# Ledger of designs, part 147: miniprotein binders against b1l550

Target 1, 279 residues: b1l550
Amino acid sequence: MRLPEELLERARDIHSEAPSHRIKLDRVGSFGLKVPVEFKGFLLLAEADVWVSLPEGRRGVDLSRQVEAIYELSNPPKDPFSLCREAAISLLEKLNYADSSGVSIRFDAPLQDGESLKYYGVEISSIASDEIINKIRVEILGMTACPCTAELIRAYKSSEIAATHTQRSLGILEVSTKAEHPDPDKLASIIERAMSSPLRTYTKRPDEGGLVIRSLSNARLAEDVVREMIHLFLEEFGHLPEDTHILAAVRSMESVHMHDIYAERSFSLDEIRKEISSH

## First folded at step 15 (miniprotein)

Design la75
Fold by ESMFold2-Fast, scan of step 15:
Order: structure tokens, then C-alpha cells, then sequence
Structure la75 (fold): chain B 279 residues (1-279), chain A 83 residues (1-83)
């Protein structure tokens, strides 16, 4: 059943009316949309949020135009970076009253792991205001081993390969930049290289033993991992604009505790270079 | 009433980053002066400016951007499209 078009002429245009309170809203939009994306040869199901600013004098946003913007651009599926940028621009162009727009896309990214695949989390955004700000967040699990317990056990047994507890740790790199999105595979690689060892989707017993020995031989505090991630990030992405903002963080799911350990540092490239060069 | 315009600039690759920085500063200054929404970005080696708002303000924005580029003496091609 479809209601008669004549009703549209008689109905109030609610969205264009004055609101109850003249307050600007920063983000109003359609959240949790399912969209297909093409990522490095894979067709993936992603989840998207789209939004625009709403001025203090307007009651509501035209949500249909937001959905139209992203779905028009997602057929055929394209890379999520282009989709994010193009949809943000389209939203700003289509919605006259908006002075900013944004799009966020989340998916699990495949990463080659021997003859199998493992997956890491990716969230990308493009925000259009006076210029485009691109943001990417990569999360991947790795393994850490406790150096404190390792040293205590070495003192106790005089063993070169000390027993210690190991745990899964979540590494996080978030980058906000006026340049194009960094390659998420490179960000994931930085995180894994900073850990005691990477995790695997599939291992046989000899490979599993090797991974454990690697972790034990490379024991690291969460604080060590964050500092190493920053060091490796600067080597790979130090060419980005100086006002690029980075968050590096690790959440260690401590196997010997009921709680997690967390370490982070946020910084701009300009800030961190001045900090490092002052010493 | 609203006026919406896309401006597409092609500059010599060697001057592109300098001109981009200049246009970003200029557009930011003019958007505040005229109460406009503007977006400056790059695509496929070209600089794009989207501007929208009051028609008279949009026209003044375009005039002033082109005037400043001419005074700067940079070589460019420009395509202006009203949407």
C-alpha cells in the first residue's frame, strides 16, 4: 500500500520547521547501515555511519538523502577509502543546510597468515568541513609476555629461557590526517612487530612452540609496546603532515589478574618530534 | 535561496602543494568573511573547491579567489560549475 501523493502537499514539512530550542547539533544521521566494500581483492560486508551538522534554526535532517548518498556510491562495491571520502563530499553537496558531513566505515580486514587468513579490525572516517580530515583506527591482537616474572624466574632457576605468563594484548593505532588514509595493513604490521609475538589463526604444535619461545625471548610491558609502536610509526609514516594526530595504545588481558593493563599515548607529529629532539 | 558551486583547478605539479596551502588559507578567510560553507580538497592531481550559501556571497567568494590567484601570477586552468 502506498499513500496518495496529495497528502504530501497537506502535511507539514517537519524537518524545515524551527526547533523547540535553537541549538546546533554536531552529528545527525543514519547509523549502522550495511554496505558492501571491495578491500584488497575481497568483497566484505561493512557497517557505515553517515552524518551531517544541523543548524540551530532547523528541526531535522533529511535522512533519505544520507542513505541515497552512500548507497549510490557503493554500487558496484568500491574500496572503503574512496567510498568514505566521496560519500562525505556528496552529503555536504546534497544537504544545503549542513556545514559539515562525515562518513565512518567499519569492517574486519583479512591479513595473510601462512596459507590461511587472520582478521583485524578497521574503522575509517572522512569528515568534510573546510577541508577533508581522514581518520583510521586499526586494532589487532598479539601476544605479550611479562618481563618482570621472567626475570624473577631466571633469578630462581638460572634459566636463559625463563618461564613467565603470556596473554593476548590488543594493539591500537589511530591516525587522523589531512593526507590520504594510511594503509591499514602497514598499521597492523607495526602493531604486530611491536608485540612479543603475533597471533596465528592456525598452528601445528611445532609452530605453536616456536611462537611461545619467540614471545618469551621478547618479553615486553604494555608501556614497551606503545613506545615501540610509536617508534615504528615514525619510521613508516613520518612523512605525513605535521598536524597529523596519532593514538597508540595497548590493552593487555593479563592472564594472572582479573583486570587488564592499559597504556596509551596520543600526540601530533609536530609534538612528538619536538619531544624527541629536545633530548 | 542557496547557490552551490564546484570549482576545479589544474596547476603545474611543482606548484600544487604551495597553491593548495594558499587556497586553503584563502578559502578559510573568505568563508568567515562571507558566512559560507566551503570545502577545499585534492582529487587526481587537481584542486577542488566546493562553496555554498547566499548567492551574492558565493559570487564574491569566486571573484576574490580568482583575483588573488591572478595577483599571485600562478599558471592554472579553472572550471566553474553551478550545481
Amino acid sequence: as target 1 above (279 residues)
Amino acid sequence: SWKKVRIKFTFDPEEREEVLDFLKRLARELREKYGLTTLVYQENGKIRIFVKGDPEAVDKFIEEVLKELEERGVKYTVEVEEI
Scores: ipSAE 0.654, ipTM 0.894, lowest interface PAE 1.5, mean pLDDT 88

Design la76
Fold by ESMFold2-Fast, scan of step 15:
Structure la76 (fold): chain B 279 residues (1-279), chain A 83 residues (1-83)
Amino acid sequence: as target 1 above (279 residues)
Amino acid sequence: SWKKVRIKFTFDPEEREEVLQFLKRLARELREKYGLTTLVYQENGKIRIFVKGDPEAVDKFIEEVLKELEERGVKYTVEVEEI
């Protein structure tokens, strides 16, 4: 059903009216849009949020223009980095009243795992104000093994490889930078290398045994994993601008507890280099 | 009324990092002075400045940006494009 277009002549332009209260809003937009993206040879269904700032004197945003901006740029599907950046710029250009814009795109990224695939979470954003700030968050599961219990068991019953509890741990790396988005596969690799062992989509019994032995031989606290992630991040991405902000975190789903253990560190590149150089 | 302008600079920002930092600082200063929305960004190794707002304010912005670049002897190519 389509209502007669002549009704537009009679209807008030609500969005352009003064609001009930003259308060600026930071983010107003269309959230949860389904968009196709091309990621490293895969066509994926992603979820996008698009927003703009709304000045104190304007009642509402043009939601249809926001959808048009991302739709025009997503057909044909393109890589999510270009889509985020181009859509954020387009939003700022199309919506005269906005002094900032942003786009966030979320999807599960495929990662080669032997002859199969495994998946990790990716959220990519671009925020346009006086400059473009690019943000990326990567989350991937790995395995950790408790070194404390390992040492207790080793004291009780001497063995080269001590028994200990193992658990799935979620590693998180979030980067906010004025440079281009870091490659999410490299961020996922950093997280996996910091863990006691990576997780696999599929293993046969001999490979599964090897994975467990690897984890037990490389027991790490959540705190150890976070520090190693930071170390590996600096090795790979230390070239980014000094005002780049990073969050490194691990949430360990402790197999011996009803609750999780969490460790994190937020820092700028400038901050962490000064801290390390003081030691 | 709104005026939108995209200024395109043709120089290598990796070789002229001081020019990029100067432009970012100048754009922020003029944005506040004239009440404009400005965006400085790089695309395919080239610098872009987008500005929008009141036509008179936009014209003043462009005038001051070009004047500062000329006074500093910065070599560039500028293309002005209305969006």
Scores: ipSAE 0.449, ipTM 0.800, lowest interface PAE 2.4, mean pLDDT 86

Design la77
Fold by ESMFold2-Fast, scan of step 15:
Structure la77 (fold): chain B 279 residues (1-279), chain A 83 residues (1-83)
Amino acid sequence: as target 1 above (279 residues)
Amino acid sequence: SWKKVRIKFTFDPEEREEVLRFLKRLARELREKYGLTTLVYQENGKIRIFVKGDPEAVDKFIEEVLKELEERGVKYTVEVEEI
């Protein structure tokens, strides 16, 4: 059953009414929407959040307009970067009272891994206010090997080849910029290259032995990995605007502990260049 | 009543970065002065400005942006669309 449209002429417009308390809200929207996206030749199921600011004099947001905006832009599926940017702009244009808008899209990105695929986590956002701020967060697992235990075991055994514990470590790069989103595959590559070795979806025994040897020969502290990630980031993306903000982090799931080790550094490009050039 | 306008500028590539920086600063100043919502961004080598708010304030914003560009002697083409 569909109620007659004539009832809309008589019903109060609740959303446009004054609220009980004149307080501005920063983000009001539809969260957890399922949307298809096209990413590097793949059709993927992504999850999207869309929002706008709500002024102190207005009781509510027109949520149906938000959902319409992103769904119209997602059919046919398009790349998540264009979808994110276009939807944020569309929301700001369509909702008169909003002074800012934003869209976040999350998905698992495929990455070629020999004859198979592996996946890493991606979250992208576009926030439209006086200008567009683009954010991207990439998370990918790799392997780290402890150099401290390696030295201790080498000393104990008087051997040329040190054994040590290895563990999965999660590498994280988050970039906030007024330029275009960095390529997530390049960010994932930076994280993997900073690790003792990458992880594989599938290895044959000889290849698995090679990964272990690589990891043991390239033992790194979580602190080492973060510093290397920053170094590699600056080589690849040092051309971004000076006010670009980066978070580089590693969470090492220590095989010899009941807890994890975590290391991070947040910085702007301007800040880090001054720090490096001062020594 | 709200007025909403999209402005699209094409500038010489050599000047585009400097002009973008200038327009972002100007738009922020005028946004505060006139109580407007403004968005300045780049798309496909063009500079785009979206502005919305009170009709008289929007008109003054557009007038002042164009006046400042003329006073700087910047070469451009512009498309203005009311939505």
Scores: ipSAE 0.662, ipTM 0.900, lowest interface PAE 1.5, mean pLDDT 88

Design la78
Fold by ESMFold2-Fast, scan of step 15:
Formats: C-alpha cells, sequence, structure tokens
Structure la78 (fold): chain B 279 residues (1-279), chain A 83 residues (1-83)
C-alpha cells in the first residue's frame, strides 16, 4: 500500500533542510547495489556503490536519484568500465548540489586456466570531480615458497631441489590514473608471474607435481614478490601518466604460522622512476 | 536556481593533448573564481566540459573559455547544450 501522493505537498523536504552541524561530507550514497555487467563476453553479477559529495548547508542526499542513474545505465548490461564512467558523470549532472561523484563496481573475473576457468577479484571505480580518476584493484591467489627454509634444508641434505614450506599468497595491484583503466587480465598476469607459481582450478597428479616443483624452484619472500610485481608493472604500464598511483601488496597465509605476512609499497610513477634512476 | 551545460569540443588531433591540459587548468581556475562545479573529460576523440552552478557564473565561464581559445588561435568546433 502506497501513501496518498497528496501528502508530498504537506511533508517537509528533509534532505533540502539545513543540517544540525554545518559540515561537508565527502561520500554519501547507495552501497551494495546488485548490477549485471558484461565482461569479456561473460554476463556477470556485480556489486556497485554510488556516491556524491554533500555540501555543509544541505541535510541529505536524494538516494533514489542515485539508484535510478546506475540502473538506467546498467540495462541492458554493459562493460563495467563504461558503466562506472557514465554513472559517475550522470550522478554529477543529475544532483545539482554535488561537487564530486563516484562509482565502484566489484566482481569475480573469469580467467582461462587450461581447459577450465579460475577467478580473480576486480574492483573498478571512476571518480568525477574536476576530472575523471579511474581506479582498478585486482586480487588473485598464487603460491609462494619460503627461500629461507629452502636454504636450510639444502645445507642439511645437499639436494638439487630443497624442500620448504609453501602457502597461498594473495597478490594485490591497485592503480589510480587519469588515463583509461588498465586491463585487469594484464594486472592479474603480472601478479601471477611475480609469485612462485600460479594456482589452478583443477590439476591431475603430474600437473600438481609440476606446480610444486615450479614453486620450490622459484622460492620468493613476500618482499620479493612485491618488488617483482613493481618491476613487471613498470615494464607493462610505464607509459601511464607520471601522476599515476600504484599500490602493490602481498598477503602470505604462512603455512608454518598462525598469522599472515604482509608486504606493500605505494608509489607514483614519477617517484619510483626517480628512485630507480638514482642507481 | 541552477544552470547546467555540456560543452563538446572537436580539435585537430595534433592539438588535442595540449588543449586538453590547457582546458583542465583553465576550468580549475574559473571554477574557483566563479564558485562552479566543472568536469573536463575526453570521449570518442572529443573534449567535453560539464559545468553547473549559478546561471550568470556559468555564462561567464563559457564566455571566458571560448575567449581564451580564440586568443590562442586554436581551430575547433563547439556544441553547447543546456541540460
Amino acid sequence: as target 1 above (279 residues)
Amino acid sequence: SWKKVRIKFTFDPEERREVLEFLKRLARELREKYGLTTLVYQENGKIRIFVKGDPEAVDKFIEEVLKELEERGVKYTVEVEEI
């Protein structure tokens, strides 16, 4: 049952009223919306957040206008990059009081894995203020093997392939740029190549043995993986604008500990080039 | 009251990058001067500017942007749409 529309003429416009405290809010919006997206030939269920800035003199945001904006643009489903960009622009245009807007879309992206598929996490954002800033975050699991324990075991047993502990490690690359979003498959590839070995959805015993041998022969600290990710990123994406910001991180779920190991580095392309060129 | 305008520019490809950086700087200066919200972006080889705020301020913004481009002798076509 809907209340009579005549009541709208008598009801206060709460959102347009002055707030109790004259404080600007950076992000006010609708979070956790379900939206369909098309990604590389797949129709995927994604989760979206939409927001705008709220000036100090206005009590609230028109949330229904935000939901309408993204849903109009998501039907029929389109690629998440265009959806983020178009929705952010639409929000800034439709909501008069907003001086910035943003959209984030999250989903699990399929990646070809032999004859099967595996999945990695993607979050794509577009933020509209005086210009558009595009963000992408990619997370994918890989395998790492400890070089310290490998060296101790090799000293003890003098074998060609030293035994060591292996574990799942989560690699993370986040890029913020004024250019177009980097291809997430390329970011996922960078992370996997930096690891001791990638993970598989399905393995037969011979393939599993090969994965383990690859990992053991390519033992890497979390710190090693982060440095390699940065090196590989610069080879692939060093052409991006100098003010592009990158976060490279690894969270290693240590099989010999009750806790995880974490390593990260945040940088702009400008600062990392100066750091490397000093050598 | 609010006025909202989309401005679409087509420039020669050779000039597009320099003009984009110039328009971004100019729009930032004018947004602060006139208390406007502006967004400068590219789409399909065109430069787009969205501007909103007080009607008189929006009109001054458009006038100043076009004046600066003319003074630089840049060749362009422009479409101005009020939304």
Scores: ipSAE 0.644, ipTM 0.893, lowest interface PAE 1.5, mean pLDDT 88

Design la79
Fold by ESMFold2-Fast, scan of step 15:
Structure la79 (fold): chain B 279 residues (1-279), chain A 83 residues (1-83)
Amino acid sequence: as target 1 above (279 residues)
Amino acid sequence: SWKKVRIKFTFDPEEREEVIEFLKRLARELREKYGLTTLVYQENGKIRIFVKGDPEAVDKFIEEVLKELEERGVKYTVEVEEI
C-alpha cells in the first residue's frame, strides 16, 4: 500500500536536519547496485557504487536521487567508462551540498581466446571534485615458471629446456589519471606479455604443450614480471600526464608452497622517468 | 539558495592545454576564496567548468574567470548555462 503524498508535507525532512555530531563524511551512497553496461559488443551486468561527500551540518544524503541518476543514465545501456564519468558529474550537479562525487563500476571483461572466451577483471572509477580523476584496475591470470628450480634441474640433468614448477599468477595494473581511462584490453595484454605465458580457456594437447614449453623457456620471478609490466606500460602509455599514478603487482600462487609470493611497485610517471634516467 | 552554472569554453587547440591548467589553478583559488564547489574538465575538445554555491559568489567567480582570460589575451568563445 502506497501512503498518501500529503504526508510528505507534514513529515520532518530528516536528511536536511542537523546531525547529532557535526562531522563531515567523505563518502555516502549506494553500494552494490546492479547496472547493465555495453562493453565491446557484450551486454554485461556490472556492479556499481555511487557516492557523494556529506557536509558536517547535514544529517543525511538523498539516496533515492543517487540511484535514480545512475539508472536513468544506464538506460539504454552504454559503455561503462561513459556511464562512470557521466554519473559522477551528474551526482555533483544534482546534489547541492556535495563537494565531491564518485562512481565505481566492476565487471568481468570477455576476451577472445581462439574459439572460446576468457575473462579478466575490471574496476573503473571516476571521482569528481575540483577535476575528474579516472581510475582503472585490471586483473588477469597468467602462468609463471620458477627460474631458480629451472636452473638447478638444468645443472643436474644438463638439459637445454629445464623442468621447473609452474603456477597461476595474478597480474594487476591500476592506473589513476586525469586523462581518459586507458583501454583495459591493452592493460590486460601488457600483463599477459609480462608473464611466462598466458592462460587459455581451452587447449588441444599440441597447443597445451606449446604453452608449457613457452612458460618453461620464459621462466620469471614475480619481481621480473612486475618490472616487465612497468617497462611495457611505459612503452604503451608513457604519453599520459606526468602525474598519472600506477600500481603494478603480481601475486603468484606458488605450486610448491602453502603460501603466495607477492611483488608490487607504485609510482607516478614523473617519478619513474627520473629513476630510470639516473641509473 | 544555491546557484548552479555550467560554463563551456572553446579555445584554439594550440593553447588549450596551457589554458586548461591555468583554469584549474584559478578555479581552485576562487573555490577556496568564495566557498564554492567547482569542477573543471574537458569534453569533446571543449573545456567545461561547473560551479555551484551562493549566487553572488558564483557570479563573482564567473566575472573573475572571464577577466583573467581577457588579461591573457586568449581567443575563446563561451556558453554559460544556469541549471
Scores: ipSAE 0.625, ipTM 0.881, lowest interface PAE 1.6, mean pLDDT 87

Design la8
Fold by ESMFold2-Fast, scan of step 15:
Structure la8 (fold): chain B 279 residues (1-279), chain A 83 residues (1-83)
Amino acid sequence: as target 1 above (279 residues)
Amino acid sequence: SWKKVRIKFTFDPEEREEVLEFLKRLARELREKYGLTQLVYQENGKIRIFVKGDPEAVDKFIEEVLKELEERGVKYTVEVEEI
């Protein structure tokens, strides 16, 4: 049954009432919305979170207006970067009480892999307050090979190619900037190039053998991978504003342990350049 | 009780970056002074400002921004839209 709209005249406006405690909330919104996006020629199902700030004197946000804002902008499906930015601006404009707004959109991005596709994780955000801050997080699996065990095997038995353990490692690059979002394919490429080798969707036996030999010949610690990711990032994206913040991280799913190895570094472009130039 | 305004500025491309940084600082100062919400961003080569709050505060914000640009002798075109 649909209740008469005339009842709205009798009902209290709960959202506009004073709260039980006068406390400002940083993020209040609709999380886990499913939206279609167009990404590099693909129509993908993405998941979106939308939010606004809530002042200490107001009990609640109008969640319906948040959902309407992103759905209006997502039909027809558009580029997720534009959707993210436009929806954040729209939320700040439509919700009078909000002094900031944000949108995050996450999806699995296709990446060319020979004659097939593989997928990597992308999460993009736009946060609107006194200016727009764009954030992107890229996660992609690669392979690492342990240089320590390789060296021990070389010492044990002389061989041209030393055996060592290999494992999947998850590479992570996260960038927060006042400029436009970096191209996620370029971020994924940086991560893969920093690894011992990339992973494949499928391989025939000769290709698989080649991948393993490549990994063994390019053995890297998680710490090595993070440093290489930072080096490659600076080569590709050193032109971004100096206050751009980056997180570079690797989580190695060690095949010889019951636990993972993790290495990370957070920095601003200004900070890292001063550090490097001091040597 | 609320006034909402979109302001679109066109500046010479050579001066746009310097003026953008100036406007960001000015808008932040005026936001604190008048207790309003504002957003400064770029779109399609133009500088955009969105401002909302108390009508009198919004009017003062717009007046102060235009006054400061005039005092700097900056050449610009402006469009103001109330939403």
Scores: ipSAE 0.567, ipTM 0.866, lowest interface PAE 2.0, mean pLDDT 88

Design la80
Fold by ESMFold2-Fast, scan of step 15:
Structure la80 (fold): chain B 279 residues (1-279), chain A 83 residues (1-83)
Amino acid sequence: as target 1 above (279 residues)
Amino acid sequence: SWKKVRIKFTFDPEEREEVQEFLKRLARELREKYGLTTLVYQENGKIRIFVKGDPEAVDKFIEEVLKELEERGVKYTVEVEEI
């Protein structure tokens, strides 16, 4: 059933009315929208949030116009970086009252893993205000092995490869920049290389043995992994603007504890270069 | 009525960051003075400026920005839309 459009001429324009209280809102929008995206040859179903600022003198946002904006830009599906940036700009242009806009898109990214695929988490955002800020967060699981227990076992009983506990660890890299979004595959690669070993979608016994031996031979604390991620990030992305902000973190799902271990460092490129050069 | 203006131009890559920061500061000052919404960003090697608001305030903003671009000998394009 569809009501006649003539009723719109007689109905109050609620959104344009004065609010009960003259308070500006930072983000008002449509959250949890399903949108198709094209990512490195794959057609994926992503989830999007879109929002704009709402001035103190206006009661509401035209939510249907927000959905129209992202729908128009997502058909045909395009890469999520262009979609994110273009939608944020489009929202700011189309909604006259808004002084800022933003778009966030989340999906699981496929990564080639032998004859199969594995997946890692990606969230990208573009926020348009007086400038465009692009954010990307990549999360991927890897394996870590405890060097402390390895050292105790080595002291207790001699072995070429000391026994120790291994666990899945979640590596996280988040980048906020005025430049283009970094390539998430490169961020995922940095995280995996910092770990004791990467994880696989499937393994046969010889492959499983190899991963375990690699992990045991490259035992690393969560703190070690974070430092290595930062080092590798600077090698790959040190060319980004100096005010680029990075979060590097690891959450280790400790197999010998009922709790996780967490390590992180937030920094700007300017800050970290000064820190490193002071030694 | 509302007015929207889009300006697009290029600078030498080595000067682009300094010019962009200068224009952002100018845009911030004029935003505070005239209550405009302004956006300065880079796309495909070009600096882009978008501004919207009251037509008279937008015109004043554009006069200041275009004067700076002309003094620097920069070629630019301008697109104007009135609502």
Scores: ipSAE 0.257, ipTM 0.715, lowest interface PAE 4.1, mean pLDDT 85

Design la81
Fold by ESMFold2-Fast, scan of step 15:
Structure la81 (fold): chain B 279 residues (1-279), chain A 83 residues (1-83)
Amino acid sequence: as target 1 above (279 residues)
Amino acid sequence: SWKKVRIKFTFDPEEREEVREFLKRLARELREKYGLTTLVYQENGKIRIFVKGDPEAVDKFIEEVLKELEERGVKYTVEVEEI
């Protein structure tokens, strides 16, 4: 039931009041919004967070304007990169008191997998302050096989293809740049190519055997996978601005341990080029 | 009262990247000097500046940006929209 608008004249404007403590807040907004996006021919349900900065002298943000901004831009559904960027700009423009704004959009991206589809995780953001910073994080599972145990088993059994433990490993590439968001399919491809083998949605028994043999023949430490991801990233995306920041990481769910193994490296393009050239 | 302005610049393609970096630095200096919120970004081959704050400060910001571009001798077209 809609209450009469005349009641607004009697009600206090809580959001415009002075706060209990004069403290600036960095991110205040609407989190967990469901928004449709168009991604490479698919209509997907994505989850969005929208926020703005809140100055020390203002008690609250206008949350309804935040929701209006992203929903106006999401109908009809558009690509999540344009939506992210345009909504961040719109928020900064619509909310007078804000000195920064941001939008984050998360979804599972479809990827062709033989006769089926598999999915990988994508999170993108655009943050508008004095300039726009675009960030993308891609996560996809792959398989790794332990080279250390492989060598011990090869010595024991005198086999060309040694038995070793295999496990699911999560590959992560995160890119922060002043340029446009990198293509997430290319980031996912880099991660999979760095692994011992990719994973599949389903396999028939002969294909499953082949995948296992591929992994065993291409045994890699988590550390090896991270280095290979960085190498492949530089081949594909070395053209990005030199101040682009990258995180490459692998979390290996070790089948012989009660715990995971983790390896990562963060760097800027300028930093990594100097490091590689100094050796 | 707040004043909000979108400024859209078109520069020669060969100068766009250099001028964009210059405008980012200038806008940062002026936003601090005048207590403004500014955003510099590129869209469809054009450099955009959004600025908001006190009307007199916004006007001074625009005036100084245009003056600095004129002093650099860059060729440009500008569109200014108050929102």
Scores: ipSAE 0.606, ipTM 0.878, lowest interface PAE 1.7, mean pLDDT 88

Design la82
Fold by ESMFold2-Fast, scan of step 15:
Structure la82 (fold): chain B 279 residues (1-279), chain A 83 residues (1-83)
Amino acid sequence: as target 1 above (279 residues)
Amino acid sequence: SWKKVRIKFTFDPEEREEVYEFLKRLARELREKYGLTTLVYQENGKIRIFVKGDPEAVDKFIEEVLKELEERGVKYTVEVEEI
C-alpha cells in the first residue's frame, strides 16, 4: 500500500525543524549499505558508510538523498577509490546545510597466493571538508616466531634452527593523506614482509614445513615487526605529503598465552623523519 | 537563501602545485571570513573549488579569488558554473 501523495503537503517536514537542543553533530548518515565494487578485476560485495555534518539548528539529515547519491554512483560498479571520492564530493554538493561529508568502504581484498587466493581487510575513506582527506586501513594475518623461546631452546639443546612457538599475528597499516590512496596491495606486502613469514590459504606438508622453518629462521617480536613495517613504509611511501599520518600496529595471538601482545606507533612523516635523523 | 558554485582552473603544470597550496590557504581564510563552505581539490590536472553559502558571500569569495590570482600574475583559464 502506498499512502496518498497529498499527505506529503500536509505533514510536517521534521528534518528541517529546530532540534530540542542546539548541538552540532559531526557525522550523521547511512551506515552498513551493501554496494558492489570493482577491485583489480574482481566484482566484490562491499559495505559503505556515508555521512555529513549536521548544523546545530537543524533536526535531521536527508537520509534518502545520501543513499541515492552513492547508489547512483555505484551503478555500474566502479573502483572503490573513485566511488569513495566522488560520493563524498556529491554529498557535500547536494546537502546544502553540510559543511563536511564522508564515505567509507570496506571489503575483503583478494591477493594471489600460489594457485589460490587469500584475503586481507581493506577500509577506504574519503572525507570532504575544506579539502579531501583520503584514508586507508589494511589488515593482514602473518606468522611470527618467538625469539626469546628460540634462544632458551638453543641454550638447552644446541641447534642452528632453534625450536620456538609460532602464532598468527595481525598486521595493521593505516594511512591518512591529502594525496591519493596508497595501493592496498603494496601496504599488505609491506606487512607480510615485516612478519616472520606470510600465511597461506592451504599448504601440503612439505610447504607447511617450509613456512615453519622460515618463521623459525626469522623470529621476530611484535615490536620488531612494527619497526620493520615503518622502515618498509618509508622506503615505499616516503614521498607522500609531510602531514601524512600513519598507524603501524601488530597484534600477536600468542600460542603460549591466554592473551594477545600488541604493539603500535602512530606518526606523521614530518615527525618520524626528525626522530630518525636525530640518531 | 543559498548559492552553490563550481570553479575549475587550468594552470601551467609547472606552477600548478604552488598555486594549489596558495588557493587552499586563500579559500580557508575566505571561508572563515565569510562563513562559507568551501572544498578545494585537484582532478584531471585541474584545480577545482566548490563554494556554497549566502549568495553575497559566495560572490565576494569568487571576486577575491580572481583578484588574488590576477595580482600574482599567474596565467590561467577559469570556468565558473552555478549549480
Scores: ipSAE 0.682, ipTM 0.905, lowest interface PAE 1.4, mean pLDDT 88

Design la83
Fold by ESMFold2-Fast, scan of step 15:
Structure la83 (fold): chain B 279 residues (1-279), chain A 83 residues (1-83)
Amino acid sequence: as target 1 above (279 residues)
Amino acid sequence: SWKKVRIKFTFDPEEREEVLEFLRRLARELREKYGLTTLVYQENGKIRIFVKGDPEAVDKFIEEVLKELEERGVKYTVEVEEI
């Protein structure tokens, strides 16, 4: 059922009215929209948030225009990087009162894993204000093994392969840059290479044993993993603008504790290079 | 009434990075001076500026950007589109 358009002439324009309190809002929009995206040959169902700034003198935003903008740009499905960027620009252009706009797109990215696929988390954002800032966050699980317990067991019994506890660890890389989004597969690879071993969707006993031995032979603290992630990031993405900001983090779900261990470092490329050159 | 304009610049590739930084600084200065919303970005090897706000302020913005580029002696082509 569709109501007569004549009713629009009689109804108040609520969104254009003055608010009860003159307070600017930083992000107002449509969150949790389902959008199709094309990612590396896969058609994926992604989830999108779109928003704009709302000035202190305006009661509400045009939510229908936000949904219209991203829907128009997502048909046919395109890569999530172009979709983020183009939608953020479109929102700033279409909504006169907005002084900034943003789009975030989240999905589970398939990654080839032997004969199977495994999945890692990706969140891609573009924020348009006086310039475009592109953000990408990649999260992938890996395995870590405790070097402290490994050393104790080696002291207790002479063994070439030290026994120690292993656990799932979540690696996180977040990059904010004026350049194009880094390739998420490369970010995922950096995280996995920094871990004691990667995790797999499917293993047979010999392959499972190999992963465990690899992890035990490459025991790393959460702090070690973060430092290694930063080192590997600089090797792969050191060409990005010097004002690029990175968050590297690991959350280790410690198998011998009721709690997790967390380590992180935030930095800009110019900051970290100066720090490393001093060491 | 609001005025919205897209400005598309083509510069020599060798000068583009230097001019981009100059335009970012200038656009930021002028947006504050005239109360405008501006966005400076790159697309397809060209520098784009989107500007919106009061029509008179938008016109002054465009005039001042072009004047400053001329004073720098930079070679460029420009397309101005009102949305």
Scores: ipSAE 0.616, ipTM 0.882, lowest interface PAE 1.6, mean pLDDT 87

